VH-VL binders against Stress-response A/B barrel domain-containing protein DABB1 (DABB1). Designs and how they scored, part 19

Target 1, 210 residues: Stress-response A/B barrel domain-containing protein DABB1 (DABB1), of Arabidopsis thaliana (Mouse-ear cress) (q9syd8)
Amino acid sequence: MSSIVEHVVLFKLNDDDVDSGKINSMVNGINELVNLDQVLHLYCGSIHRLITTTASDFTHVLHSRYRSKEDLNAYAIHPDHVRVVKESESIREDIMAVDWIAEQAPEALAPPLGSIGKITLLKLKENVMEEAKLEIMEVMKEKFEGIDQITVGENFSPGRSKDFSIGSISYFRDLGEIEAVDDQMKLQNDKIRDYVDDTIVVEFNVPSSS
Key: E = the ipSAE of ESMFold2; O = the ipSAE of OpenDDE; V2 = 0.75 times the mean of E and O plus 0.25 times the DockQ between their complexes.

## First folded at step 23 (VH-VL; framework fv_rocatinlimab)

Design q14 (from y4 with heavy chain V52I; at its last look DockQ between E and O 0.73; V2 from the best seeds 0.53)
Fold by ESMFold2, look of step 23:
Structure q14 (fold): chain C 210 residues (1-210), chain A 124 residues (1-124), chain B 107 residues (1-107)
Amino acid sequence: as target 1 above (210 residues)
Amino acid sequence: QITLKESGPTLVKPKQTLTLTCTFSGFSLSTSGVGVGWIRQPPGKALEWLAIIYWDDDKLYSPSLKSRLTITKDTSKNQVVLTMTNMDPVDTATYYCAHRTYYYESGTYLFDYWGQGTLVTVSS
Amino acid sequence: EIVLTQSPGTLSLSPGERATLSCRASQSVSSSYLAWYQQKPGQAPRLLIYGASSRATGIPDRFSGSGSGTDFTLTISRLEPEDFAVYYCQQYSRTFTFGGGTKVEIK
């Protein structure tokens, strides 16, 4: 397929009764939704590193992929999904979501086992024009040595995005590959910083074994 | 069009048990992602959530009132019933039932349709 | 337990004026889980705003919500005669908590 829909959700989860197992139940319940026919890829897990100025301490991340906006919508209202949402209400302190279209789907829709996922979300200044948004996304799409895959796009779902309007996700083979591109990432950030009000960066581990 | 209507006694004596029925139309409580809750409002005071029952028979109660509350449903009759034991004059309030459902745009559940409410007075 | 404190208790204004209603939480509340309701005399509450700033279906654009952390605001940009009512905020993160209400009445 030539394009896909990226879906990213950040959760702040807290369970006052640690023996209840509700966090694990939610994470497992979400991960089982990968079996729905409309879902191309889905992973939910703990955030390894979070860099944000929002003051919200997000603890978990969901990344999933769909063939189309219609398939994302079908997932969202699916009976299995709405049950997981209902059952986890008591532990969800905060939520944020960003959705975008990746113009070219990665060769592998599921990232390699043991890779590191990095999500970058941007809140732009109010007067940023569409030409500048395209320039920002072209800068963010640059694939450095060590990046296994990357997609970038403008959010199309404003209701839960907390005004973050550009999202990207990239996968690295390991932490050493992230360190190897630090200088290039600093240059990338310098090119776009004048347009940006706020940034959220999330890093998470793809498990090494199934 | 979704509508809900509360019914039951308007006067109750202290220590009696209150039974309220919510009769609704325009939706089914067998539909995934749907619940019906009860909220009350004492005269001149804030709204207070009491209980909710979902399509899968999952039930939640206000922690401070849990020992006094029972919520049940009859899906075939489009009814939800709330029972509250050991009534006291402080429980005088308008009692509302309300529809709660998953909203795609928010990714969460919301109370979106309410009944008109019924005033229950508890007095000797 | 989260407490929501609404101010003022009563707001006396004329049609055409701007109304600003405050909801303050005793501890930080995610904007994703903050709602506003309108209740006219003798009627059921009606959902106005969810997620702090998103209008529910059928709600006119003169209603807007904003805020984060502990401070949230409902604004009615130009009061219409039908807007004189009581307004409640609610948080629905993990539990359901309502504010005490603000009555908007004709001056």
Scores: ipSAE 0.613, ipTM 0.812, lowest interface PAE 1.8, mean pLDDT 89
Fold by OpenDDE, look of step 23:
Structure q14 (fold): chain C 210 residues (1-210), chain A 124 residues (1-124), chain B 107 residues (1-107)
Amino acid sequence: as target 1 above (210 residues)
Amino acid sequence: QITLKESGPTLVKPKQTLTLTCTFSGFSLSTSGVGVGWIRQPPGKALEWLAIIYWDDDKLYSPSLKSRLTITKDTSKNQVVLTMTNMDPVDTATYYCAHRTYYYESGTYLFDYWGQGTLVTVSS
Amino acid sequence: EIVLTQSPGTLSLSPGERATLSCRASQSVSSSYLAWYQQKPGQAPRLLIYGASSRATGIPDRFSGSGSGTDFTLTISRLEPEDFAVYYCQQYSRTFTFGGGTKVEIK
């Protein structure tokens, strides 16, 4: 059971003033980064559903996986990545990123085709103790029926995370399964409510074909 | 150490074209992520961004001044050239060139190194 | 285009006092895109803060940046004589824009 690094990026593109072709070009360019040696998995696409209290209205999401923090760093400074970042500057209005180590890698590094990804980011209240953080993550790690993959971890990139300190990503095999666990997830949220200042929930669809 | 230096005429007549050259050292404009921008500052007034050119030869211009500006680079000479047409006394300012960088850790874009600037006066 | 409004226009203080400078954006700006510069008379601007809260190399810890959304703040905890200058906030979202500046002058 080897660990992996989860990389999540949320960004807002302004569709009103930008040609759709440029957006598509950017998204495609990002997705091409999956071919880099450092990248185990990478997908960028539109957000299907966003639930947030105070955060920006993000429009797109990127999820990628790496073997190590070193690989993530190498990815970050890779010319292809830098180029894509630069290309997005003209159309990107906002961005945040959260990185965490998943102690246990999923069985499959790539999510199932046609699955739905769900990202949960937590901004904790001030003065939350380490013990409480561990408890929060433990609660979030619960794998419900219908969840194909789930990882949870503490963010190690505070400079880009907008004070969100805990991240989770889960993949459901089909769109129906996410609805089935709504009540259970609500119960989880209730357990940690006292520690949470803000929450971002993002849902996105993984394409049915690569 | 990164250094930049602006050069060109210090006096321009109205309606003439200004050509400024930025000569830099300590970095290459072939390096991914690198850009060189121009910023001006009228006497006693605020900073105004004019243009930027990137390592990949992409260019951005101030929307209000785009029609008057052209920015080019000579990577082999470590030079960036800015031309501004139809100069007017209102364009009197100190013109700076600056090194642009991207800091991944913070996801930020910034001008981290500046030339000392050159004062350009537009007068008859 | 995002407009940055700095306030106050002029801040008169004595050495040793705390300075608080405001930069307000016309729309929400990512903290990653917000920087602060210091400019002394006859000199080029110098980068102070990037990413809204990160100090540039060589910048003393008495300088700090904070804020999010539309409201950003530069704080000088204890003014030194060399800190009397004009300060500019800057953002990048599609284009580079600067605030109008705040002059910190000696009282």
Scores: ipSAE 0.329, ipTM 0.762, lowest interface PAE 2.0, mean pLDDT 92
ESMFold2 (binder alone), look of step 23: mean pLDDT 89; pTM 0.891

